# VHH binders against L-malyl-CoA/beta-methylmalyl-CoA lyase (citE1), part 33

Target 1, 346 residues: L-malyl-CoA/beta-methylmalyl-CoA lyase (citE1), of Haloarcula marismortui (q5v463)
Amino acid sequence: MTRLCRTFQTAPAAIPNDNSAKFLVSGLTSKGFQAPDWLVPDIEDGTAPSMKDEAVDNIIEHIPDHADDFAGDILPRVEWAYDDANARERGIEQVTRLAEAVGEELDGFVFPKVGRLDDVRDAAGVIADAERDAGLPEGTLEMAIILETAPGRSDLREICQYATDSRLSGLVFGPVDYTAELGGRTLDGERPRWDGLLEALSNETSAADIVAIGGPFDQLFHERAGVTYYNAEGYADQVAYEATIGIDGSWSLHPKQTEQANRIHMPTVEEMERDLHKIESFNEAKREGTGAVVVDGQMVDEATYKNFANTVKTVRAIDETHPAQTEAYYDDDLLARARDVELIFG
Key: E = the ipSAE of ESMFold2; O = the ipSAE of OpenDDE; V2 = 0.75 times the mean of E and O plus 0.25 times the DockQ between their complexes.

## First folded at step 20 (VHH; framework vhh_7pa5_2)

Design z2 (from y1 with T28D S57K; at its last look DockQ between E and O 0.58; V2 from the best seeds 0.00; counts 0 for: pae E 7.1 > 2)
Fold by OpenDDE, look of step 20:
Structure z2 (fold): chain B 346 residues (1-346), chain A 120 residues (1-120)
Amino acid sequence: as target 1 above (346 residues)
Amino acid sequence: QVQLVESGGGMVQPGGSLRLSCAASGFDFRKYYMSWVRRAPGKGPEWVSTISGSGGKTSYADSVKGRFTISRDNAKNTLYLQMNSLKPEDTALYYCAKDYWSEFGLWDRWGQGTQVTVSS
């Protein structure tokens, strides 16, 4: 089963205030719908150049205190770039230090600005070396990459094929850097959404059974008449679109975003009721020895059944990790049915 | 690639003035709050000032209020910091930063910084 990742929340590992780990700790201690599936302590773009070491130190200091209570996955984003040797060296050091100090409490690493397949393999090698040197079991730390370069996009299929037998478990879109790299222009205040890339991302990651995550939302706030307001509707629309085309998760930087993305990527009550009913009806028909099953006037074959099953599996995955979310979102009867139903296929 | 490039730093005597610039590229500059952050030797980073996308809203740290002025030219994709009445304690590496969330304190892009040294 594909790893659960409805939310990819980046948290600057160090910020320029008295409590530099404020956002990191906030993410680690988040509850309810504000708890992300993936927390990403950010050492790269979210951390100032002079604070990189402090960012690593903060992760080392605070992860042990909170990791056991954090239900989701923790994957620090390190420095990396396919065309910057210095960034790569810094990333190697960061991965190495973190693996050694807190590797048993991390779930993996996120590598930005990756190039072609060979660069992805290099990044994977960095993690492998760090595991070895830290005395961690092989495969302890997974890898996600941010797709935000032209070379990376060119090798998208090959990279996803590589994922099938590797520690690569997710691809994240980075539209800002990608647009910049291509020399894209923001005309009339709008950046391309890159629908074709997102569709390709969805397809290739699905084929490889790894997660696809959308990029950050760029219109998070607006100003009118001197008042700044959060663009909840705009973000929700982006997340909904991503969900519609099969993207598994969405990028968030703020708890409000995380809450919205977690909710939107959850099966609705209507979807659950529908799909559970179909599954239960199918199961009953099979128990009675019926070869072809018709439910509510529709023939249900194995492929169709699996689609319904995926809904239930998703809810079960969420329920296992975040029972407070499912209990808040579904009534007791529906949730009990989701927990107890037999899945013959899928 | 998204870039923020600071300039205008240098050495100045106490009481002097400097004007910093930050050239932005790779994103829609006018849509984002921008900030200046500084780091003095041996000290933690310190927020200096923030300006809204339109330039209509500005905020300052208490330590620089009345002396520094943040501004922007959206047509040139440039952020400015006018620093007057400079003090030795203003000596720092000054960073330009792009705000992701106004009033939340999240910056998702940073420049490499420009050095400001105030010394007699």
Scores: ipSAE 0.269, ipTM 0.702, lowest interface PAE 2.1, mean pLDDT 91
Fold by ESMFold2, look of step 20:
Structure z2 (fold): chain B 346 residues (1-346), chain A 120 residues (1-120)
Amino acid sequence: as target 1 above (346 residues)
Amino acid sequence: QVQLVESGGGMVQPGGSLRLSCAASGFDFRKYYMSWVRRAPGKGPEWVSTISGSGGKTSYADSVKGRFTISRDNAKNTLYLQMNSLKPEDTALYYCAKDYWSEFGLWDRWGQGTQVTVSS
């Protein structure tokens, strides 16, 4: 089963404020539907150039206070760029420091601006070296990458094939840097959505059984008639589109975005009731020695059953990580059925 | 192609005034909150002020309230900081930053900065 990541929430790990760790700690202490599946303390673009070392210090200081109570995964975004050796050197230092100091509390790292497959292998090697030097078991720390360069896009298939036997567990789309690297234009203030890339990303990550995550939606607020308000509609539209084409999760820049994306990426009550009914009916028929059942006008066999089982597996993964979310979203009876039903085929 | 270019810094006596400008290009300026951030000698960066996309909402650090005024001209893609009653502690390198949050702290592009020095 693909790793759970409905939400990939970046939070600056240092800001120029009396409380420089404000957004990092807000993410680590998030509750309810504002709790992301992946929290990404951001040393890279979200942290000012002069504060990168403080960002690392903040992660080291605050992770131990909160990680045991944070239900999701924690994967800092470090500096990296396929075409900038100095950025890579800083990223290596950041991974090394973090793995040594708090590697037992982290789940992995996010590498931005990766190039072709060899650059991705080099990034994975940085994590492997840091694990060894910190005395961590092999494979403790996973890797996600941001697909935002022309060479990275060119090697998308090869990178995903590499993921099937490596620590690479997710690919994230970065539309801003991707558009800039291609020499793309922002017509009337809008970058292309890159639908072809998103569809390829969904396809190749599905083939590799790793997560695909859509790019950030940076129009966080509108103004109308002098009022500034959160752009709920714009983000919901992007997340719904991503879900429609099989993207597993969405990038969040804000707890309000995390809440929306978490909800949109959950199976609906209708989907759960439908799929549970089909599973339960098939299980009864199978125990009685029949191999297929017609339920609601659909033949249910082993292949079709596995599709319904995926719905239950998704809810179980959310429930194990965030039981408060599933308990709020599904009624008690439906959730109990999802928890209890036997999945006789995967 | 996102570019932020600050100008208008210089040397001024205590009690004087300066107006900083930040020319923006490569993005739809009017959609984004913009901030000024400064770095004093021997200190880390300090947030100064933020303005909403339309200019309808502004906020300021306590140390500059009543003395500094942030504004923008969306037709010219330019952010401004009017600094009055300047004090020696305002001496810093002032940066313009593309900021999405009214509560401060989501910046993804920065200028090179313009130096403000307040001394006799």
Scores: ipSAE 0.019, ipTM 0.500, lowest interface PAE 7.1, mean pLDDT 87
ESMFold2 (binder alone), look of step 20: mean pLDDT 82; pTM 0.842

Design z3 (from y1 with G26E S54K; at its last look DockQ between E and O 0.70; V2 from the best seeds 0.00; counts 0 for: pae E 9.8 > 2)
Fold by ESMFold2, look of step 20:
Structure z3 (fold): chain B 346 residues (1-346), chain A 120 residues (1-120)
Amino acid sequence: as target 1 above (346 residues)
Amino acid sequence: QVQLVESGGGMVQPGGSLRLSCAASEFTFRKYYMSWVRRAPGKGPEWVSTISGKGGSTSYADSVKGRFTISRDNAKNTLYLQMNSLKPEDTALYYCAKDYWSEFGLWDRWGQGTQVTVSS
């Protein structure tokens, strides 16, 4: 079953500030709709080169104080690049240190700039070695990768097939580095959206039953007549498109983006009312020995029932992880029905 | 790959001036806020200044207001920091950064820094 990740929020693990862990701790203590499904303490591009050791230190220092109260998953992004052995060496050290010091508190790691399948296997081996050396059970630490290289795109299918029976649980698109590696041009200030890649990503990750996550939206603000304001509409458009093509989650660079994406990736009240009604009607008919029922002009059979059940399963997954979000979004009666209804077809 | 390269640092006497530059490549420079950040010896990092994509909005840390001027040349993809009336406490490694939200410090690309030393 697909892992919940409406939001993949990166947070710099060290910044130039008297409190260098400020945004790491802000993420760990997030509340309500600003709480991401995945928090990604960022040692890689979100942290200055001179501060990467401090970033690791901050994760080790602050995770134990907050992880038990953080409802989502915590997966640091370490350094890695298929074509840079020094970056891989630093990433190995980062995974090793983090697994030893706070591995019980982490859910896994994110590896950027992966290459072909062999490079992905090498990254998975780094986690496996670190687990063993830290005394953690095999499979404790999962893996996500960022698909942002030409070799990675070339092996997308093979990588997803590998994920079917491995610790690889998610693929994330990195459009900025992908465009740059292909030698792409930014005309009129606009990078390609890479719709073909996103559709392939959705397809191959769905076949492997792992999560697909769209790339960041880095035009966070507009300037107009000297006034700066948040670009809510631009991000919402990207998240809606990603949801339309079956991408499971969205990359967030900021708590305001996390709140938007969390909401956009939830079933609407109308969808939930509709699907609950059809499930409840079918269950009643089955209990009374009736084999079929028509609801609003549609016969409910096993195949259509499973579609309705997926809505409820999605809400239940969100509710189990973030009950404050579902309690704020749905009224009490609707949410109670979603929690209680029997799903006789999975 | 996105790159930021700082230059223009050096040694200067108190009261002197320096102009830092940051050459940007591999992204649409004019679309993004840019910042200067510094780290003094034995101290934590300190935000210095931020400029909007078109240059119409600037902001400064209180410690540098009136002495430092941030600017940009979008035709040359270059960020600048004009530093006047320099004081010994301005001694630091100065970084430029691609800024998404300076209040939250979410910067996704950094330069390697340029050293500024103010001493007699």
Scores: ipSAE 0.006, ipTM 0.325, lowest interface PAE 9.8, mean pLDDT 86
Fold by OpenDDE, look of step 20:
Structure z3 (fold): chain B 346 residues (1-346), chain A 120 residues (1-120)
Amino acid sequence: as target 1 above (346 residues)
Amino acid sequence: QVQLVESGGGMVQPGGSLRLSCAASEFTFRKYYMSWVRRAPGKGPEWVSTISGKGGSTSYADSVKGRFTISRDNAKNTLYLQMNSLKPEDTALYYCAKDYWSEFGLWDRWGQGTQVTVSS
C-alpha cells in the first residue's frame, strides 16, 4: 500500500525570532486534524541563508524530544539543486549531520530542484552514504523529491520507474520554481496550475505505487480595506482538485491548511458507507458461492472491488496514525465496520 | 528560480541614511506581503518590517520604528526600506523575505542579503 500522505507540511526549521524553532516545534506537537501526515522541517527556501546551520541545529535539538509523540513522518527538506554544486555540497552536509545525530527519529529527506534520473540517483546515494556512516540499517531513511525543474519533468517516467526499487517514496510538485525555470509569465497575477503535469505526476506515481503531492498554494491571504483574511476557499479548491485527479496529498505551511487538506483527502462518510456496503455485499456473495457478484444492480469484479477496498484501506491508515481524526469524522458504527471488514482483494 | 535580490547596502556614518531595494523576479510581486529581516554579527536574526501586498498595511520592529520606512512599487516588483538616523546597532546583513502568512511570521522565500554597516 502506498504510504499515507494527505498533508505535506513544511515548517521553517529556523525563523528570525527569539524562538527560532517555533514552527518546527509547533508542527511536532500538532494534534487532531492539524497534525500532518508528513512534517517537513524546511532548511531550504523556508529558512534564511544565514540561518541554515541554526536550522539543522534546531532539528537536532527538538526532534528527539517530540518524535516519539509525533504520529506522522518527519522528512527534512535539505538544500539541493541539479545545477548548483554549492547547494549540493550544503545538502550533503545537512543530510550527513542529521542522519548522524537524529537518523533514528527521521523517516527520510526531501530533495528540491532535482534534475534528471542521474541526479535523483545521486541524491539517493547521499542518503545511503549518510545511513552507512551513521550506522543506521540500510533503507532506514526514505526520499522524496520536489519536481520543479525542466530536466526532472522530462525524466518523470524514468524517475518513477526508478522509485519502484529504491528509497524514493514520493514526488512533490513545485510550481513556482518550475514556472520560473520555464520562463513562464504570471500575467494578471495568475500562474499556471500545470494541469497536464499534475495529471502526469498522478499517473506515473500511481504506476510506481508512490505518493504524489501537490505544490504550495500561493494565494493564501487577501487584503481588503486594510483587513487581511485567510483564503480558505481558494486553498480548499486546490486541494479538492488535486484529490480529484488522484494526487494523494497537498502542500501546507500552516495548521489551518493542514486541517483542510487532511479533511478533504479523507473519504467522505457517503463514500465510506457506499464502498463498505459494496465490499460487505461482495464478501457475502462470495461466501455463498456466487461466481459473479452483483451489488445494487452493478456487477462487481476484482478491479472494481479493489477500488472500494482502497477507500477502506485509506481510512484504516488514517485511523492507525490519527485515531482522533477518524473518530471525529466517522460515527462509531461506520468506523467499526471499516476496522473489521475483510478485504478479499487488495 | 524565483529570486529576491537585495541592493543598496553599504557603509554609512551614524545619523546617515540608506535606501535598500529588493527586486522580485518571475512572479507577481503585488500578491505577497514582504518583509525585511536583519542579522547582526554574533546576534540572532531580527525582524525589521513588513508591508502588505497593496501597501496599505505596514509594521515595524520597535527598534526601528520612526526611523525606517518600508514601501513597495508593485509595477517594478520592488520592495524598499528607507533607513534614516542610522545607528551602529543597525549594522547587519539585511534580507528581503516573501511572506507566506504575515500574521504568523512565516516566510517562504529569502534573498541573499545586502550588508549595511554603520560606523564612524
Scores: ipSAE 0.137, ipTM 0.611, lowest interface PAE 2.6, mean pLDDT 90
ESMFold2 (binder alone), look of step 20: mean pLDDT 82; pTM 0.843

Design z4 (from y1 with S102G F104Y G105T; at its last look DockQ between E and O 0.60; V2 from the best seeds 0.00; counts 0 for: pae E 8.9 > 2)
Fold by ESMFold2, look of step 20:
Formats: structure tokens, C-alpha cells, sequence
Structure z4 (fold): chain B 346 residues (1-346), chain A 120 residues (1-120)
């Protein structure tokens, strides 16, 4: 994949605290592997109903102070619901106000609880109107949606087709609201896996060349012998599964989750050494007039070369956004090879 | 559907006591930290207290330490706040919140609130 979103981290934009912007600012000032690729200041479910206006105020106040130093993208989640006109009205006001005040510092918006394609088009229209009113060039602000309704799932293919020539750049799975809308149940804290949805999400977003992001993992804790501790293994297992089926990124509720997901979505040192060796060997063979070689027992030709090129493209995308991460993770020589190698097919 | 329903508020004289309850449904209650928060007239929201999923760890804002006690009954999916020695400054809308992580306090679902008024 060429578009980077290993992590989609929501952070409440207002909380009941003397410093109501505490988690927003923590996200904006995150360092190292705790820095998400997409930070999502959350006006929606992460902010109390009585504090929605304060959440917007906090974003306006704090984004300009930190946006230049934040390496990732910033996409607030606004209020929206396909079946609630009042929520949509509040979301329109939120997008309009944020685009006017800080639209030059934002990268886009996240719309929850979208319905069928027409609802997605309406949300995109809200951004377009806000860009125009704020004097921003068309297409400046991107859109991501949360796939968490029955109508949205039903129109998944049509929504992804729409994305191919629009501002819609990512789809995020919302399992809690999706399960609730379908009348599903949790048994002893275990929600349905929704494997069919996740496969379809991976398939249709890949066809549209946009980002697919898995749902949150909200079973944050174990209890053993009266002690509560962070569920690192559970989250890592979910992220690894998502990566296995071609989901590009993972939803994070906490800096510890962001660190885990960022690392899991990076090519390993072994993968990069292997794939660079194959690329370099093929490039030399091509200059000598050969179109295929066998390297370490594997045939490398144009078709298989593209697989190895994807590893390098992924590392380059991470390196462009977060050079401190790649410099810490890979030794200098390996990283220099990844930066410099010619990708003649890819 | 996640639902939090607060009750037990009311009017009380300074020095009095109240016990708040929060009935939780739609999630596995015992797995989550839970918090009480309050919003006083003309003021921003204030964190009051947090309790771990098992009930083994509790924490309190300095303004309520020694007067308020948070507890939970995981068999009944219910969170409690015992408030003693109430002061006029405790007058607020009190609500409970689902919380993922006590040290970082990630707050993602809210109740509707119950009013506590401490006055003559």
C-alpha cells in the first residue's frame, strides 16, 4: 500500500477535567512509536453530550499550536448519523466552524454512522461547502467514514466506487454500533468477529485504492488474582489478524495501542533484508539482459518483483512521515538501501 | 446499546449525605474502569472519582477525598458514590462514565446525570 495509516487514534476533544483538552493535546504532542498516523480529535462518542461545543473550542484553540510539529494527519470525528437529522445538523455546524477556523491545519474529517451512498455523498458535500466558504482549494480536506450501519454495509461496493474519484479516502469499521444495529449480542464479552464484513471491507477498499481501518479493541484489561492489567496480547492478536487479511490500519484508543499497531504494521528487519536482496539481484540481472533470476530458491520476475517492491514502498511511506521511527527500527545501511534502491517495476 | 442511568440525587442540607447509583447495561461492566464526574453551575466539568473493574483500585479528586467513597457491585452491574459531609460546593450534575484506562482515563460513554443540590 502507498497511503499511510497504520493507526487511527481517537482522542476525546473535551473531557471533564480542569484541563478539558488533556487527551487532545497528549495526542498532538505524541512522540516516537506512540505518534499515530491519523489523529482523530473526537467530538462524537468520545466527548460528553454537554461538552460538544467545548470540544470544538478545544480543537480550534490547540490545533494551531501543535499541527506543524505533528507528523501525521489530523481528522476530527464530527457528529453524524444517517437516521438522525439533528445529529447531521450538529455535524454540519462542526465541519463549517472547524474548516473556517483551522481548515488550513486539518487534513479532513471523519463521519460516523453513515448510511447508503447518498448519505456519504451528502457528507462529502458538507465538506465541499465548508471548503468553499473558508476559501480553501477544492479537495483540501479529505473524508473518512465509519462503516457501522446496515445501510452502509449494504452499499459498501457503491461507496468504494464513489471513493475512486472523490475526497473519500478511508473506511473504518465500527463493530460496537454495527452489532447493535443488526441486533447482535455479546456473549461473555465476546462480540461477533464479523469476518465477512472485514473481508469485504479489505476487498472493496483495495479495489478502490483507499485505506481500510479495523475497529477498536475495547477489551483493554485482564483481571488475574485481583490484579487488573493492560491487555497487550489481545490487541496485538487483533492487529495481526487485520494485517493478515489486508486491512491497512488499526483503530487505537490509547497510546499503548498506537505503539503496538505502528510496530505490527511495519515490515520487519528480516522482511526488508529479504526483499531488498531480491530487488537488488533482479536489477543487476535486468541490466545484464536477463528477465528473471532465482534468488535463495525463489524465482524473481516482473510479477514477483512487485511483491518485494511493496515492502520498500511501505517503508518509504513510513520514513517520509516518521523518519525517527525508521531510523530507530532499521540500521543505517539497511534504511539507506531501502531509500535508494531503484524500483523498476512497481 | 450501551446505557448508563444515574439516580439518587436530590436536595440536602450542608453536612448531609447522599448515595448515588449508576445502572449499567450493554457492555461487560466488570471489565471496565468506571468514573464519577460532576458539572457545577457556571463551571466546567470536574472528575470526582475512578474505580477499577474489580474494585481493587480507587482514586479521588482532592476536593472530595475523605468525604466520598466510590464502589461497585459487579453482580448487579451497578456503580455507587457515597457522598458524606456535603458542602454547597458539591452542588452539581453528577454522571457516571465508562473508562478504559485509569492512568490515562479514556472516557467514551456517558450517563444522563443526576442532580445534587446542597443548600438550605
Amino acid sequence: as target 1 above (346 residues)
Amino acid sequence: QVQLVESGGGMVQPGGSLRLSCAASGFTFRKYYMSWVRRAPGKGPEWVSTISGSGGSTSYADSVKGRFTISRDNAKNTLYLQMNSLKPEDTALYYCAKDYWGEYTLWDRWGQGTQVTVSS
Scores: ipSAE 0.012, ipTM 0.386, lowest interface PAE 8.9, mean pLDDT 86
Fold by OpenDDE, look of step 20:
Formats: sequence, structure tokens, C-alpha cells
Structure z4 (fold): chain B 346 residues (1-346), chain A 120 residues (1-120)
Amino acid sequence: as target 1 above (346 residues)
Amino acid sequence: QVQLVESGGGMVQPGGSLRLSCAASGFTFRKYYMSWVRRAPGKGPEWVSTISGSGGSTSYADSVKGRFTISRDNAKNTLYLQMNSLKPEDTALYYCAKDYWGEYTLWDRWGQGTQVTVSS
């Protein structure tokens, strides 16, 4: 089963404040719909160059205090780059330190700016070594990578094929760095959305049964007449598009984004009612010994059934991790049905 | 690649002035809040100032209010910090940062910094 990740929330592990771990702790203590599926303590771009060590220290200090109460997954984003040996060295050190100190509380690591397949394997090796040296069981720490380089894009299929039998569990799109690397121009003031890449990402990750996550939203803040406002509609539209093309999760940096993305990536009440009805009807027909099952005038085969089942499985996954979200979103009867229905297929 | 490159730092006497610049590339500069952050020797990092994409809104740390002025030229993709009445306490490495959240001081890109030294 594909890992649940509706929200990929990055939180700077260190900020220039008296409380440098403010955002990290905020993420770790988030509740309700503001709780992300993946919290990503960010040591890379979100942390100033002079604060990298402090970022690592903050993770080490605060993760043990909150990890047990945090329902989602915790994956620090470390420094890495396929074409920067110094960044790689720093990343290795960060992975090593974090694995040793708090490896039992972490779920994995996020590697940015990865190159071709060989670079992804190198990154995986770093985690493997750190895991070993920390005395952790093999496979304890998973890996996600940010697809934001030309070489990475060129090897997308190969990388996803590698994922099937590796610790790689997710690919995240990085449109800003990707655009920059390709020498893309924003002549009209808008960055390309890269629909073709997103579609390819969705396809290849699905084939490998790993999660696909969209990149950060660039127009989250607007200003008019000295007043700044949150562009909730713009972000929602991006998330909805990602969901439409099969992207599993969305990038967030703020609790408001996390809330929207969590909601949008949830099956609607209507979808749930529809699919549950189909499943229940199918199950009843099978129990009665009918070979071909017709529900509401539609023939339902195994493949079709699995599509309905995926809706229920998604809700169950969310319910297991975040029962407060499902209880707030679905009525008691519908949620009970989702919990109790037998899935013959899928 | 997204780049932020600071310049204009140097050594100046107390009471003097400096103007820092930050050249931005790889993203739509006018759409983002930008900030200056500094780190003094032996001290933690300190937020200095932020400016909105249009330049219509600015904010400052109390320690620099009345002395520093943040501005930007969106046509040149450049951020500025005019620093007047400099004090020894202003000695620090000054970073340019891309602000993802204008209201929340959250940054997702950083420059390498430019050194400012205020000494008699």
C-alpha cells in the first residue's frame, strides 16, 4: 500500500529568532487538519547557511519530546546536490548525526537536488551507512528525493524503478530549482507549472507504488494598498489540480496550506458515499453467488472495484493516523461504514 | 539555480553609512517578500528588515528602526539595505533572504552573506 502523504510540510529547523526552533516545534505540535502527514524539518534552503548546525541541534533536541505525540512522519531535509561535493559532505554529516541521535524517532530523510540514478543510490547509501552505524535495524529510515534537476528528470523512470526494491518512498517536485536549472524565463511573470513533468511524475511513481508530491506554491502572498493577504484560492486550485492528475500530496509551508491540502486530498463525502455503496452492493451480489455484478446499471469488475476500494483505503489510512480529521469531515454513519466494510479486492 | 548574491559590505567607522545590495536570480523577484538577516560574532542570528514584493510594505527590527532603510528595484531584481548611523553592535554577516511568508518571517532561500564591520 502506498504510504499516506497528503501534505509535505517543510519547517525551517532553525530561524533567526530567540526561539530558533519555533516553526519546528509548531509543526511537531500541530493538531487537527493542520497536522501534516509528513513533517519535514528543513536544514537546506529554509535554514540560513550559518544556522545549519543549530538546525541539526534543534532537531535532536525537540524531536524526542514530541515525536511520540506526532501522528505523521518526520523526514528531515538535508543538504545535498549532485554537482556539489561540499553540499554532499554536509548532508552526510547531517544524516549521520541525526541517525545517531534520534534515528529511532525519525522516519527517513529528504534529499534535494539529486542527479541521475547513481546519485540517488549514493544518497540511499548514506542513509544505509548512517542506519548501520547508529545500530538501527535495516530499513528503519526511508528516503524521499526532490526532483528538481535536469539529470534527475532524465532518469525519472529509472529512479522510480529503483524505488520498488529500495528505501525510496517518495518523489517531490521542485519547480523553482528545476526552472532555474533549465534556464527557464518568466517573461510574463509566471513560472511554468510543468504539467508534462507532473504527469510523468504521477505515472512513474504510481507504477512504482510510491508517493508523488507537488512543489511549493509561489503566489501564496499578495499585497494591495499596504495590506497583505493569504491566497487561499490560488493554493487550493494548485492542490486540486495535483489531486486531479494523481499527485498524492502537496507542498506546504504554513498551517493554512496544510489544512487546505489535507482537506482537498481527502475523498469528499459524495465520493465516499458513492464508492461505499458500490462496494457494499458488490459484496452483497458476490455473497449471493452471482458471477457478474451489476451495480446501478454498471458492470463492476475487479479493476473497477479496486478503484472504489482505494477511496475507502485512503479514508481508513487518514482515520488511523488522524481520527480527528475524519471525525470532523464525515458523519458517524459514513465513517463507521468505511471502517467496517469488507474489501474483497484491493 | 536560484541565487541571492549580497554585496556592499565592508569596514566603516561608527556613525558611518553603508549600502548593501542583493542581486536575485532564478525566480520572479517582484512576487516575493525579501528580508535582511544578520549574524554577529558569538551571537544568534537576528532579523533586520523585510519588504513586500511591491515595496509598499516594510518592517524593521527595533534595533535598526530609524537608521536602516530597506528598498528594492524590481526591474533590476535587486534588494537594498541603506544603513546609516552605524554602531559597533551592527557588526555582522548580513544575509539576503527570500521570504515565503510576508507576515511570518519564513524564508526558503538565502545568500552567502556580506560582512559589515563597524569599528573605530
Scores: ipSAE 0.190, ipTM 0.651, lowest interface PAE 2.4, mean pLDDT 91
ESMFold2 (binder alone), look of step 20: mean pLDDT 83; pTM 0.848

Design z5 (from y1 with G105D D108Q; at its last look DockQ between E and O 0.20; V2 from the best seeds 0.00; counts 0 for: pae O 8.9 > 2, placed apart)
Fold by OpenDDE, look of step 20:
Structure z5 (fold): chain B 346 residues (1-346), chain A 120 residues (1-120)
Amino acid sequence: as target 1 above (346 residues)
Amino acid sequence: QVQLVESGGGMVQPGGSLRLSCAASGFTFRKYYMSWVRRAPGKGPEWVSTISGSGGSTSYADSVKGRFTISRDNAKNTLYLQMNSLKPEDTALYYCAKDYWSEFDLWQRWGQGTQVTVSS
């Protein structure tokens, strides 16, 4: 089963404040629907150049205090770039320090601005070395990469093929850097969405059974007459589109985003009722010795069954990690059925 | 390596003017939106202004509209903020940031900042 990641929430690991770890700790202590599936302490773009060391220190200081209570996965985003040796060196140091200090409490690392397959392998090697040197079991730390370079996009299929037998577990789209790299133009304040890339991302990651995550939304807040307001509709539309084309998760920078993305990427009550009914009916028919199963006038084959099963599996995954979310969203009967139903296929 | 270095800050009296500069390096400057953000003591980051790569599009926070002007020189890889009619409320550490920035979008790359103090 593909790893659960409805929300990819980046939190600056250090900000220029008296409490530089404010956002990091906020993420680590988030509850309910505001709890992300993936929390990403951000050392790269979310942290000022002068604060990189402090960012690492903050992660080391605060992860041990909260990791046990945080239900999701923790993956720091480190510095990296396929065409910047200095960034790579910094990233290596960051990975090494973090693995040594808190590797047993981390779930992996996020690498930005990766190049072609060979660069991805290099990044994976960095994690492997860090595990070894830290005395961690092999495979303890997974890897996600941000797809935001032209070379990376060119090797998308190859990179996903590599993922099948590697620690690579997710690809995240980075539309801002990608657009810039290609020399794309933002006309009338609108950035390209890159639908073709997103579709390709969805396809290739699905084929490799790894997660695909959409890029950040850059129009979250607007100001009118001195009042700042959250653009909930704009973000919801993006997340809904991502979900529609099979993207597994969405980028979040704010608790409100996390809440929306978690909800939107969650099967609806209607979907759950429908799919559970189909599964239960199929199971009953099979128990009775029926070869071909027709439910509500529709023939259900193994492939169709697996699609229904995926709905249940997703809910179970969410329920296991965030029972407060499923209990809030589904009634007791429906949730019980989801927990208890036998999945013959899938 | 992406570098952003802010300068031009200082102490001025209310009603005074300052011009901030941000020297950018390590990336194709003209390809990116650039922003100014500020952080006042005890407050979170506040978005100030954004300018498109070409400079053809600009936006401002309501608090600075009519007083501040963002501009850029792509040939010099430099971002500017002309600050007129300064108020005590404008006192903050000012950062330049790559790409779109909002009050809550802290995932953008920024510099070390330059201090602006407005006091009588």
Scores: ipSAE 0.013, ipTM 0.274, lowest interface PAE 8.9, mean pLDDT 89
Fold by ESMFold2, look of step 20:
Structure z5 (fold): chain B 346 residues (1-346), chain A 120 residues (1-120)
Amino acid sequence: as target 1 above (346 residues)
Amino acid sequence: QVQLVESGGGMVQPGGSLRLSCAASGFTFRKYYMSWVRRAPGKGPEWVSTISGSGGSTSYADSVKGRFTISRDNAKNTLYLQMNSLKPEDTALYYCAKDYWSEFDLWQRWGQGTQVTVSS
């Protein structure tokens, strides 16, 4: 099964509100196209320093109440920093508490601000220790990391190689902290897109068969003459670019962003029809013994088949997790073909 | 790294004044709503005030309305809170917070806080 992560939605696990778990619960009870593939209860930057313990308490209290209703994966973001031993100590305690209390309901953890490979191995060891202490089978809890430090970027290839036989299942780009660490500047109000890094991220994670997730788009709203508007077009542009260069998922800070990214990462009706037709034509050619066929000016053979299969595998993964989304997006006949077609290769 | 650094706290007599500052770095300050939030000893966090990116819209908790004034200087990437007519119940650790949208009740980043103590 293809690892599904169109959306990586962070939600503060505690906020200064009578209902401090407001955003956590909103994420856990999300419906339709606002349901993220990965929900990330955020203990780290989204939660005030004085509220970190309350954030952990909220996760422990609310995850069991909602596990049956949430179709996606749940991976809290804990505190961590390669260059701050106090942050690492707090993160170790957070992982330990969460694994013990709700580890059976969680899918893993997200570690921010990782350094070189050895720091990533240390983070993985924290999860392994917490699994053992909680009595969970080895590998129950996955790990994702945020690539947002110069040392982490320098070891990108080594980190992805390590991922091929470990619990590390995803790399997430953190452009704000990365820019700040490099001493970069936000000129004319625009943050660097870091195209070279995103391309390297896509390449190295693909080589390791793990997910790549783009960075947040934190310009949620724009203000003009005292009136606030949701920045739908800005986010859509970023998500479309990420998809174009092979980034698997997009970071969402809000259910409106989650809905946009889920839809944009959905194969279009046109893509589905095209790729299904090529697969079906190839399968018929194999049955008749011809081995290859030209469809719409393109040769379909074993070498090209895998791209078409990936489209179908993506739709199947979405359909398995969120059938309401696929049933709303594709007509019945097209969806039935995607569900039923034989994938000989790929 | 995104940083919010509060300053200007201290001890003040009832009825006195203080001005808090929050130096922001690592992001395009003028694009975001900014807030002050406080936590008194033994109490939960309390929203104090919020200001739009331009500074054109402000809002205040009822407990501080008329006594506190939020402002910002986008050229200096600095948020301010002028606190007048201070009362003992204003004693708290005051945080600067990034990116509050009142419709969505969302804060993205927090400072470490500055202590304000109002006592005789």
Scores: ipSAE 0.013, ipTM 0.442, lowest interface PAE 8.2, mean pLDDT 86
ESMFold2 (binder alone), look of step 20: mean pLDDT 84; pTM 0.853

